# Ledger of designs, part 4: VH-VL binders against p78833

Target 1, 198 residues: p78833
Amino acid sequence: MSFPASTHVYIAKIIGKKGEGDKILDLLSKVNEHVLKSEPFTKTYYFARDAKNPDYIFGLELYDSKEVLENSHKTSNPFLAFANYLTSTHAPLAEPLQLLNFKVVDGHLDKDNLGPDAKDYVLYTEYTGDSATLKQQLTVNPKADTSLIIHSLDDPSLYAVVTRYSKSGIEPGPAEISGATSVSQQVIYSGVGFLNRP

## First folded at step 30 (VH-VL)

Design F1
Fold by OpenDDE, look of step 31:
Structure F1 (fold): chain C 198 residues (1-198), chain A 119 residues (1-119), chain B 113 residues (1-113)
Amino acid sequence: as target 1 above (198 residues)
Amino acid sequence: QVQLQQWGAGLLKPSETLSLTCAVYGGSFSGYYWSWIRQPPGKGLEWIGYIYHRGSTNYNPSLKSRVTISVETSKNQFSLKLSSVTAADTAVYYCARGDKLWGDYFDYWGRGTLVTVSS
Amino acid sequence: DIEMTQSPDSLAVSLGERATINCRSSQSVLYSSNNKNYLAWYQQNPGQPPKLLIYWASTRESGVPDRFSGSGSGTDFTLTISSLQAEDVAVYYCQQYYDWPLTFGQGTKVEIK
């Protein structure tokens, strides 16, 4: 599976205060409804909880282009409602919102269209190092349902890998790369969103 | 240079549990997938399973019900247990290092341990 | 499972001559996204573990003589020894790591004619 060059990958790291995870996901669910109905340019809209922190919401989003993300998705009423909540006087966030821009380097997303599942093992790993070294060494796993390598548009030294095994009992682990540091996050599908459009 | 040393009992009776251990020297234990592979006398190679240094495993479906691979990261060791052995399990068993980043080929091997199952 | 089939089962070649071993996979081990073949070759001497020769179908492992080469793509692969040496007498195996479980060919015994 190949991705058009214009494909924009958006990674969201939303760390809510204690107990805020559910509200965040509720709002994202409303956004997802709108995405499914009105945003054909949104190819992936997947949200998961950190395996250790239920209030830490991880988002994987793929768009046809950055333009539609900025001028269409982010201008939708449900999204604005969500954004307003995050910036409200309630101050639901424990840490500043992180929104990261990536492009696809290699890989596949849900190759068999099995759909997301809370029982799936999903690992997000960020690699920081020499770009040429990382690009050369990072390899996709064709055995995984999802194996996506992305490169940051914000930091050229930053790559990330998304790995998913569907109900296989396989827990993906991050590989150490010489000359690079890595940070991994295991996430669990929250019930909100999709990998491929249903 | 990375070296894998393996040990365990080489003679078993049917229904017993095979137990082998592999220790890794001269290289990083972290960041690699560690596999067990066996070879019956005069035959080919069969992959048994792997373990990541953090404990995640994947087993060959043909042996999954009887295989347990474990890791002791503090010792840079990983082990194989195969329960309910029969004569069909007689083989040289190898521990091996799989390449990182999904390159599941094996660049370093132990010397192998012959395990014979006999009544 | 992806079945790996080697041919021939045994091969006798004169010293200094070319040895060719074929390996066929029941399914393609070529990943279309990166155009890599998830295929490795090993050499095994008697009483020794297998030794990695080639990975990604055509990349030689460090220290492997240049007389060894791997070629092919998709389902058909070839290991070539351009000029057989005495120390090359061994059993050779192909292995796919495209899908679980990992599987090996049945082996090809290379002997001196």
Scores: ipSAE 0.605, ipTM 0.873, lowest interface PAE 1.0, mean pLDDT 94
Fold by OpenDDE, fold request of step 33:
Structure F1 (fold): chain C 198 residues (1-198), chain A 119 residues (1-119), chain B 113 residues (1-113)
Amino acid sequence: as target 1 above (198 residues)
Amino acid sequence: QVQLQQWGAGLLKPSETLSLTCAVYGGSFSGYYWSWIRQPPGKGLEWIGYIYHRGSTNYNPSLKSRVTISVETSKNQFSLKLSSVTAADTAVYYCARGDKLWGDYFDYWGRGTLVTVSS
Amino acid sequence: DIEMTQSPDSLAVSLGERATINCRSSQSVLYSSNNKNYLAWYQQNPGQPPKLLIYWASTRESGVPDRFSGSGSGTDFTLTISSLQAEDVAVYYCQQYYDWPLTFGQGTKVEIK
């Protein structure tokens, strides 16, 4: 298995009010600096903008365990500053913050360790359906620079797939699964974060 | 049953542009990768490229500079253009449907169109 | 590119006997994490397009007779026809879909001895 069973995947959906995207990313950039310096247990800390909404920030985070996420990452001063901003009287959010918990099913984050780029085509797709069917039919794409399959810890009928092609011009659609519904989101690397530790 | 019907000119002169069209019947056009594959007489198969139903493409690097695949979703059709043809481009050209995951293998094929390039 | 090489180029087998076709890839088409081989087999009759027989190296496509089977892993694969029938006379191709571009073997012609 490529990932330890304890690996915890965190999907963050942060929808800021108009113009708030930059401030959110600035704060996340400071968090990222701390992660790089002080959080070896954070394996992935990747943030992107929704392709259609620059104030919609998508986060893909992988931690060695949920424990280090809750007791180390979320207790860091930069993270607290970020969290305090989101809940401040300024009220920067247009929608409630969504934080989703997943486990890794299969895949890879950056097969050639080239790092993320704004020119990457990145697709996040959520699948809802029969768990056994989704588990059986979802398959890693080794041709993609990122191909990650994750299963929700909050909803057993929910799977998600992250697919990335790095600066190749390839823009695939989501995998189609018979009997399941899917919702896809294209995201663009913001410049904040990493897929694998640099 | 899914059926792929293809048509286009079968005789070309060098430097001309090959143009073929494939129409899909009896199944969903949406959600699939639609590919072109060619086979020179008495030889093996070469993947040319695909187009997703939404228009995204991927081409074989060996042909990328000369190949254009397009889609007309309203007609459930997709087309192949290959510019600057030579005798080396003489082949039976097939349109095919890729699997619904990543367009990796092909479960339905057109009957093929022989395209001969001669002076 | 991943090069696919089949052997033999041609094979003559008596009716009812076993036919074995080999396919080798220049690189592994096995994804270690899921232990899946990204390999397919096709049958092509004269004047017809290829027909999908096997995918994931060993899974038969719907409607394919059980006398056809695929095996192997990594770089070496085998298509077996357990009991050759008259209608099995054709050219067979392997195909990898582990990496772009998709590539095929050169084909193996199966004939009746």
Scores: ipSAE 0.876, ipTM 0.938, lowest interface PAE 0.6, mean pLDDT 96
Fold by OpenDDE, look of step 30:
Structure F1 (fold): chain C 198 residues (1-198), chain A 119 residues (1-119), chain B 113 residues (1-113)
Amino acid sequence: as target 1 above (198 residues)
Amino acid sequence: QVQLQQWGAGLLKPSETLSLTCAVYGGSFSGYYWSWIRQPPGKGLEWIGYIYHRGSTNYNPSLKSRVTISVETSKNQFSLKLSSVTAADTAVYYCARGDKLWGDYFDYWGRGTLVTVSS
Amino acid sequence: DIEMTQSPDSLAVSLGERATINCRSSQSVLYSSNNKNYLAWYQQNPGQPPKLLIYWASTRESGVPDRFSGSGSGTDFTLTISSLQAEDVAVYYCQQYYDWPLTFGQGTKVEIK
């Protein structure tokens, strides 16, 4: 298997106020520096902008375990500073954070170690439906640089798929699964974070 | 049941542009990848390319420079254009529906359109 | 490109007997992540489009008779017709969808001996 069973996937959806996207990303950049330096247990820390809304930030995070996320990453000074800025009662930069917990079902991330790029076509799709059906129907795309299927730990009816083609010109589209509903988001790498590290 | 109907000109001269259209009936157009595949007489199958209902495309590198696939979602139709045709482009052309996720295999096919390129 | 090679090019089998068609890929079409083979089989009757028979190397498409079966893994695959029927006279194709571009075998013509 490509991922240990303990791997925890964290999806962050940040809806920034108008014009605050850059500031949010700057703050995340500082957190990323800390992650690179002090969090070897963080395997992926990738942030992108919504293709249509530059103030909407998407985050894909993978950790060795939920424990290190909760007790190390989220308790770090850089993260706390970031969170305080975002949720400031006087001048919040964003709406309340949407943080989703997932586990890896199947797939791969940056299989050729090409790294993230603004020219990448990255699609995030959430599927809601019968768990057995979704588990059976969803499959990885070996042709994509990133093809990740994740299952929500918060809602058993929720799955998600991350698809990335790196600098290939291929634009992935979401598949319709019979009996399931889907919501897709195209995102563009923001320059903050990484998909994988040696 | 899903049905694909296709039409277009079957006789072309060299250097002309092949143009075919495929219409989808009896099923959802949205959420699938729609492909064109051709078969020269007495020969095997060659995948040309696909289009997603929202317009995303991928082409066979062997034909990429000459191929354009387009979609008209409001009509549940997608089309193939192949420019600068030669005798080598003589084939039966099929439209087909990809699988549920990545359009990797094809479960529904059109009846095919023979396109002959001759002087 | 992944090249698909079928063998034999043509096969004559008596009614009720087993027909075996082989397909070899130049590269493995087994994906290690999910342990699935990205391989399909089609039947094509004269003057008709191909018909999907098998996908994921061994899963029969709905409506396909039980006498059709797919097997194999990695680079070597087999389509078996356990008891050849008259309506099974056709050309059969394998297809990989492991990598772009999608590619097909050259076809195997199955006839009645």
Scores: ipSAE 0.703, ipTM 0.899, lowest interface PAE 0.8, mean pLDDT 94
Fold by ESMFold2, look of step 31:
Structure F1 (fold): chain C 198 residues (1-198), chain A 119 residues (1-119), chain B 113 residues (1-113)
Amino acid sequence: as target 1 above (198 residues)
Amino acid sequence: QVQLQQWGAGLLKPSETLSLTCAVYGGSFSGYYWSWIRQPPGKGLEWIGYIYHRGSTNYNPSLKSRVTISVETSKNQFSLKLSSVTAADTAVYYCARGDKLWGDYFDYWGRGTLVTVSS
Amino acid sequence: DIEMTQSPDSLAVSLGERATINCRSSQSVLYSSNNKNYLAWYQQNPGQPPKLLIYWASTRESGVPDRFSGSGSGTDFTLTISSLQAEDVAVYYCQQYYDWPLTFGQGTKVEIK
């Protein structure tokens, strides 16, 4: 299955202060309930913890269009409550909220429709380099349960890849691309969200 | 030009552990997947598994319980251990370099090591 | 496992003539959204390791002579040697890399007639 050209991808990096991860995920769980009930054009809403720091939350979100994100998701009461918590005087974040905007280049989200699991191996890799080179060299891995290639809407030099295996014992990530630098982050499904709508 | 040189014992008794080493010359070890592939005499090829230069592995399910692939990055080497061998494990064993991104097809191969398991 | 079946098992071709080798996969190895076939071809001369000829079903590896070409899509693939040379006497293997485990065809032996 291909993605429509209008598909809008968010990568959320929510760097919570020590002890804040559970509360951040509790609020996101309420947003997810609203997404499932009321946002049929929000196609992926997946949240995970950084493998090394459970207070660092990673989000992968796919919307049918930027308009769905701006006019449906970001205007919802549960989202506004979540956003208000993050910017409150409690100051739950150790770093400013990072919301990275991407378009889909190619890939798939849940090959066998198995759903996400905390035992999944999930790797998020950012590549910085020549855009034409990265576009040519980055290729989908059909053996992965998730293999998603995305290109930044704000930085032409930035690509990212999400790789997920539901089969335990597999730990491959994409190899280094010649002429590009990369940063990888292993994440663990939090129990909040979905890859394909149930 | 990348070259793969492999070595290890060529004659084993049943129940012994096969142990082979592959050294990489003339190119980068980092950033690649490194595979072992075997070929029984007069037969086709079987992929055993790979290791990424940083240590992550993936094994053929048919062999997974008996296979360990390891890496010694300081020496640009990787190795294969196959435990509890039988006559069915008699084959030429090759080390090979996988493609840059996923290690799925193999552009450089070692010369092969014939390993014979006595009956 | 995706089973790879080659035909014929053995092929005798006159020098300078065309050799055609077929490979069939038990499941499609085409990823529809990028339109790429996850399929490679190898040549193995007697006493030598395999040598990569073609990847992505039809992309020739650097240094491989133009007489080698790959075609096909989905489940059916062909390696063609347009004008057989003496050094092309070898066993040829297809290999899929669409799914785990990576699997090879049983081989096709090409000989001079």
Scores: ipSAE 0.496, ipTM 0.835, lowest interface PAE 2.9, mean pLDDT 91

Design F3
Fold by ESMFold2, look of step 30:
Structure F3 (fold): chain C 198 residues (1-198), chain A 119 residues (1-119), chain B 113 residues (1-113)
Amino acid sequence: as target 1 above (198 residues)
Amino acid sequence: QVQLQQWGAGLLKPSETLSLTCAVYGGSFSSYYWSWIRQPPGKGLEWIGYIYHRGSTNYNPSLKSRVTISVETSKNQFSLKLSSVTAADTAVYYCARGDKLWGDYFDYWGRGTLVTVSS
Amino acid sequence: DIEMTQSPDSLAVSLGERATINCRSSQSVLYSSNNKNYLAWYQQNPGQPPKLLIYWASTRESGVPDRFSGSGSGTDFTLTISSLQAEDVAVYYCQQYYDWPLTFGQGTKVEIK
């Protein structure tokens, strides 16, 4: 369950205008095909829709290092096509692309290696508060199919937790932590990407 | 100190619905998971399920088809309904507060309510 | 379900002597990455609700006397009362929180010899 110390986590928040979600995911599907064939350094490449707004796309990406993300992934032809669409004069985004940089604190991505499913319950929670307190209080939930704890590389007060359950009737998330604020987002697997390399 | 006060009918006939309520005093209701746990006379403890203060629930699969847990956040209360009871449902029923993060172990408990299902 | 089995079912111990209660889980409750055991212990005095004693297998809850200690890892756990007091006459339960559903041991009754 260890992650190499160099593991780089990207959280992508792609806020599409009404009707743009399908096109954004189609382009990401092409990037995913390239990732599977040519990027052994990309360990997770997972995309989901916001449960309340299907044009808001959530991404969870794990790379062996920040260097391979910047120098290899971001230079691929399918990625450039995706990036060019997002910045085109068509202006498909309602807000600028958000790319958040994290390191892994602890956890697991796919306990039973069954892969992601649109029926999964998936919750992404951001915590802002005292870093020492959050580090002490955030623990892995072994009962979840995904339980990942990550810490921002840019904001020491920011932690995040990804929780996934494959059973559709279970919707538990972590409790709010005293002295911290939290924001949660339920997401639904889009059919694009993977948690563990197949 | 946090205090949990619970109430409800203690004597039921088969096929009736068990209904219990728990009120939380002396502490925050928000940001916690709230559980129901039962104990048949002279036997061990069985976790029934929990509710998060915002309404999300999780139930023991053995009881899931008959259990509803609900919350009234404005009153700092949560409730248990267990439908279609039989004599096997005779137990002391406890409400409890879950631990700080995942609600997986229980630091405060109500006094318990003995519910007897007659034959 | 993870089955929790306690031994013995009952135990008679003289005041001031050591009481030892065992708990075995049907599968490991250790998460290897954080090296934490997802196990708790409770005390239940007659006519009272359970009281949390220990979580993470060995961490005492606030206000619990240090004569109570938890040990073990993986599948085998022990609650020890180093010097039994009169108020320690109770039933003791272990509980795992590694997997759904949450499950408890059947209990161990501790009495004065």
Scores: ipSAE 0.437, ipTM 0.816, lowest interface PAE 3.4, mean pLDDT 91
Fold by OpenDDE, fold request of step 33:
Formats: structure tokens, C-alpha cells, sequence
Structure F3 (fold): chain C 198 residues (1-198), chain A 119 residues (1-119), chain B 113 residues (1-113)
């Protein structure tokens, strides 16, 4: 496995209010600056827009551990400011955040270190089904520069796969797994964040 | 049982465009990648490209400039066009179903269509 | 491109005897983290399309007789027919799906001696 066992994957689904996508990304950009400067334990801090709704923001975050996420990143002033602005009771920029905890099962992320690109197709697919079946059936796609299989720490029946073909124009499709249901989201890099440390 | 039926013109002149169609029966069209593969007489197999029901395609670089694969999801059909054919394009052309994961190996095949390019 | 090279080009084996076909890839088709080989084998009878025999280098497709087996890892693979039957006369192909474009070996013709 390419990732330490302690690696914590954090998936953020931000449903922004109409027209607030840019504002959300601006806030995230500030957080990203802090992450780059002060959070060496953050391996990935990647944000993308839903291909269908630009106000829906997808976040892929990888940390050295859940501990640094909870006790360092989430306690940082930039993050707290972001969270406060985003979830303001007076004028929220978004719906309540959906934050999902995962561990890495297998795969690779930006293996050629090409970085994020708004021209790339990135597919995030969630699989729900028998855990043993999903574990057995989900397989890394070595042809993709990004093929990351993650398992939910919140729901054992939930797996997810992140797939990207960089600079190829290839749009990854959601693989079918017998006995499992799947929901996919196509996202496009927003310009905020990184897949690997620059 | 999944069945792939394919058809198209089997005789072409140089510079013409090859056009084949494959229809899928007895399976979920949206669940797999669908490929075209060709085999010159007495020769090996060459992967041409694939398509997903959403229209996503990937082509062999050796043929990319001349190949177009399209899909008609409502009919569970996908098609191959190969432009500017030459004698080198003479082959049996197969449509095939990819695996459930990434469509990388092929478990169901059409019977093949011989396309002969001759002046 | 990953080039697939089979050996021999043709093989004559007596009925009931072992047939061995080799396939070599120009690059490894093994994914190190999951230890899976992205390699498939096909059987093709005259006038018919290829038939999937083996995938992941050693997993038999449903309905394939147990006399067929795949082995190997990395760059060197082998398809073995433990006891050749008359119906096994065909051309066999290996195929990698580790990288684009998908590529096949040139084929090995298996005949009865």
C-alpha cells in the first residue's frame, strides 16, 4: 500500500447556496494557504466543483492521521473562520456540511504528480453494499493517474472510489459492482487546493 | 444471456469510411464499457477503442485520428466509424463487452464482421 | 505501448498431453499494492470470436474447464492445458489491461500432434 495505515481521508460535500460557490472557494483558498504553510501533515487538500452545479463543492482531503485533522486542522484559525462563515446562522453560505471519514483501502493519487487540472474529469463514486463483496470486487485502475479506493469509517457498507485520467480527455465511468448500489459525482477542479504537496 | 449482434458494410474501397454497428441484447447497457476490436486475416487482435453509455470514449492512439465510436443508448447500440480506409484496414471487426470494473478485458463478443478494403 | 509476445507461435501436442503457452509483456502488468496481474487469456476457434479463458492472470472465467490454468506474474505468464483435448485446438491470445492501449499477444496456434 502506498499510504500509511494511519492516513485519514476526509470527504467534504458542500452544498452552497445559489451563487455562493465562488465565495465558498475564496474562503477555502484562504484555508488552503494556511494548509500549505502550516500543515505539513496534510497530504491532499483538493476542492472541485460539481460538474452540474457550480455551487456544489467537493473536497478530497488526506491527512497523516485523524488526530491531526481533529486537533490541528479543525482547530486552526483559518478553518474555524471558514466554518463560521459557511455555517453562519444569520446568512449561511451553504447547507450543513456533509463530512465523511474514510481510510485508504488501495490505490494511488496523482501518481505522475501532474497536479490538479480543471480540464480533467474527476469521478467520485460511492458504493453501498456488502462490505466483504465490495472489498473483494473493487480494484485499482492502474491506467488512471488517480485511482483511490477508500472505505468509510462511519458506515462499513460504504466504499468510495476516486478516478481521474489526467490530460487525456478520458471521462471515467462508474464501475458496476454486483450486489451494490452506486452514486457518482463528476467534479472539476476549482483552482483551490492540491493533490500532492507542491 | 448477453448477446452482441453487429452489422455493416463488408466491402469498401480505399478512402471510404468503415461503418459498423453493434446491438446489445440481454444485459445492462449502461453498466459496461463497449469496445471495438479488429483482427486482420491470419493475424492477431488490435483494440480500437471503447465507449461508455454516457459517450465517454477512449481510442487506440494508432487509430485515434480516424476512429469515431458513438453510442445510441436508447437502442442499446454503439457504432464504429473508421475513415480513410486502406487495404491495411481489412480485418474482422468485433464488438465486445468489457468487464464490470473498467472494461479492460472482454467477456462477450459479437460474431465479427469481415470488412475488406479493395480497389 | 506494452508489447505482448507469445511463445511459441505454434505448438503441436498429443492428445492428453500438457500444452504450455508463454506470454511476455514488455513492461510489468503487476500492480504492486494489490499484487494483481492485469493479464487475460483468450481462446479463439476458427471463424469465431475470442473466448475469455482467464483473467487476473490465473482466475478462470465461468464455464472454463479446469484443465486450463494461468500462472505467472510481472512480465512472464503461462497458459497451461494440463491434458489437451480435441476441442482445445485453437489460437490462444494473451492480453494486458494494465495500461492504454490494451494490447494482445500475436497468438499461439495449438494443434494436435
Amino acid sequence: as target 1 above (198 residues)
Amino acid sequence: QVQLQQWGAGLLKPSETLSLTCAVYGGSFSSYYWSWIRQPPGKGLEWIGYIYHRGSTNYNPSLKSRVTISVETSKNQFSLKLSSVTAADTAVYYCARGDKLWGDYFDYWGRGTLVTVSS
Amino acid sequence: DIEMTQSPDSLAVSLGERATINCRSSQSVLYSSNNKNYLAWYQQNPGQPPKLLIYWASTRESGVPDRFSGSGSGTDFTLTISSLQAEDVAVYYCQQYYDWPLTFGQGTKVEIK
Scores: ipSAE 0.583, ipTM 0.861, lowest interface PAE 1.1, mean pLDDT 93
Fold by OpenDDE, fold request of step 33:
Structure F3 (fold): chain C 198 residues (1-198), chain A 119 residues (1-119), chain B 113 residues (1-113)
Amino acid sequence: as target 1 above (198 residues)
Amino acid sequence: QVQLQQWGAGLLKPSETLSLTCAVYGGSFSSYYWSWIRQPPGKGLEWIGYIYHRGSTNYNPSLKSRVTISVETSKNQFSLKLSSVTAADTAVYYCARGDKLWGDYFDYWGRGTLVTVSS
Amino acid sequence: DIEMTQSPDSLAVSLGERATINCRSSQSVLYSSNNKNYLAWYQQNPGQPPKLLIYWASTRESGVPDRFSGSGSGTDFTLTISSLQAEDVAVYYCQQYYDWPLTFGQGTKVEIK
């Protein structure tokens, strides 16, 4: 098994007001420094910008457990500084913060351990439909640098797939699954974070 | 039932450009990746490349410099161009459907088009 | 590139007898995370395009007779025709879709002895 059953996947959707993306990423960069130095239980801490909205920050996070996310990561000073900014009187968010909980179904984060790059094509797709059908149909793509299938802990009908092709020029779209709806988002690595620990 | 119909010129001279088109009938054009595959007479199969309905492509590195695959989604058609052909490009060319959820095996094929390159 | 090598190049089998075709990949086409083999088998009749027989190494395509079966894992795979029929005379190909570029075996010609 590539991932222990206790692995917790956190998807963050942070939509800042116009011009707030840089500040958000600056704060997340500080958190990332702390993660690298002090959080060995954080396996992935990856942030990207929406391809169409530079102030929309997408986060893919993997932790050894939900416990370390709640009791260690979220209690760190850099994270608290980040969280305090988001909830400050400045009100930097254009939309309410979305934090989604998932578990790993299958996949890999960086097959060649080359690290993320802004030139990567990265697609995040959410599938909503019959759980059994989605579970049966969704398949990892070993040809992709990242191919991660995750299942929502908040909604059993929700699966998501992260696909990344590293600087290859390949820009595949999401596969359609009969009986399921899908929503996709292309994201661009912001320079903040990692897929596998360096 | 899904059907792939292909057409194009079957006789070329060296240095000319091969041009083939494949039309898809039935099924969902947007749900699959569409490939070209060729087979020299009496030999095996060589994958050329694929295209997605949104226009993204992937080519075999052995042919990448000479290959262009394009798509016209409104017609459910995709095309192959191979420039600077030589005798080595003589083959039956097939269009095929694949890559359903990254399953890059081919379940539907065109009938094939023999392209002969001769001086 | 992942090279696919089939053996034998040609095979003559009596009607009703078992035919066995082997396919070897230069690299493993088994994905460790899902334990799936990214391997397919095709049948090709003269003047016709290849026809999909097996995918995921052992899953039979719809409409394919049950006398056809695929087995193997990693780098070594086998296509078996349990009881050869006259209509089974053809060239058979294996194909990997584990990595780019997609590649095929050189083919095995199956004939009646």
Scores: ipSAE 0.238, ipTM 0.743, lowest interface PAE 2.9, mean pLDDT 93
Fold by ESMFold2, fold request of step 33:
Structure F3 (fold): chain C 198 residues (1-198), chain A 119 residues (1-119), chain B 113 residues (1-113)
Amino acid sequence: as target 1 above (198 residues)
Amino acid sequence: QVQLQQWGAGLLKPSETLSLTCAVYGGSFSSYYWSWIRQPPGKGLEWIGYIYHRGSTNYNPSLKSRVTISVETSKNQFSLKLSSVTAADTAVYYCARGDKLWGDYFDYWGRGTLVTVSS
Amino acid sequence: DIEMTQSPDSLAVSLGERATINCRSSQSVLYSSNNKNYLAWYQQNPGQPPKLLIYWASTRESGVPDRFSGSGSGTDFTLTISSLQAEDVAVYYCQQYYDWPLTFGQGTKVEIK
């Protein structure tokens, strides 16, 4: 289960104003329906809520390439409806949309292909530090249902890790990496999207 | 320099609860996984489970129904309780620190506590 | 559970001679995309707790003498003591950390012949 070299990873941070999370997810559910039906090039399309604020939406998206993301996914009617809502005069976002571009370094998304669940423990951690050190020290955990290591295409010093456990109340903290700083975010699967295509 | 010191009752009767405590000195308690591992006399090692310093646990399924691992973070301590003991639970019990990433292998160990359960 | 089987159960080796201990797992402990084997070796001297010797199948822990080396991949692993010393009389355990629960081999006793 390696990832093709052209795999493009998007981390989306959608910071909704109070009460907007449900509407944002409703629109993303329509995009997801289109993705499942019409976008075999979209390998992961996963949306979760921030554990502390249900109006903050986290997205993990994997595409066969940057080209299909830009030229096929972003031009679809359901995506345009979603994008038009986010940029409307209603102004549903509390902060500008954050779309972070990554390449896969190592790992896996859904080890036993059981799908995401709202009871999963999911941690997203960003590490900033020396790139060679981070690449050497960040290690896949084969016991996790998701253990994905990604490297920013925009900032060589930035790595991120997505870790997911579906079994019991396992809630590990972020790994210690000497000489790096880290920021972590726990997220809860929203019911919208998938990790591996069904 | 990390040291693990452990204590608890060493002689039990069947059906009692085993209770051991491990204190961590000379190093960070935070951001590590803390494990209990046992060794019956003349036999090999069995991983019991771990606790992360904030309370998340994972237990060997063979013992899950009887085991509780807990932390006292203000004292840099973690403990093991094993309920309904039998003679089969007679072993040396070790506390150990897991590796820096996932707690998967153990670089510091306590001296061990022999717990004997009468038959 | 991943079952770990060591061989032999016991071996006797003359001082200064090579000791070889084998460990086999019931399924692969290799994560093939990064080529890392999730396997460790421990030494347990009489009356002492286990001591970590090797992790990632072949990486020596700090302070472990060069005479100890680990090799193998997938399901078959070897611990080698190139020149046995008196203090190496111990039981040796392999341990996998690829899947839960963490499991150990039954041990291999090394003694002086």
Scores: ipSAE 0.334, ipTM 0.776, lowest interface PAE 4.2, mean pLDDT 90

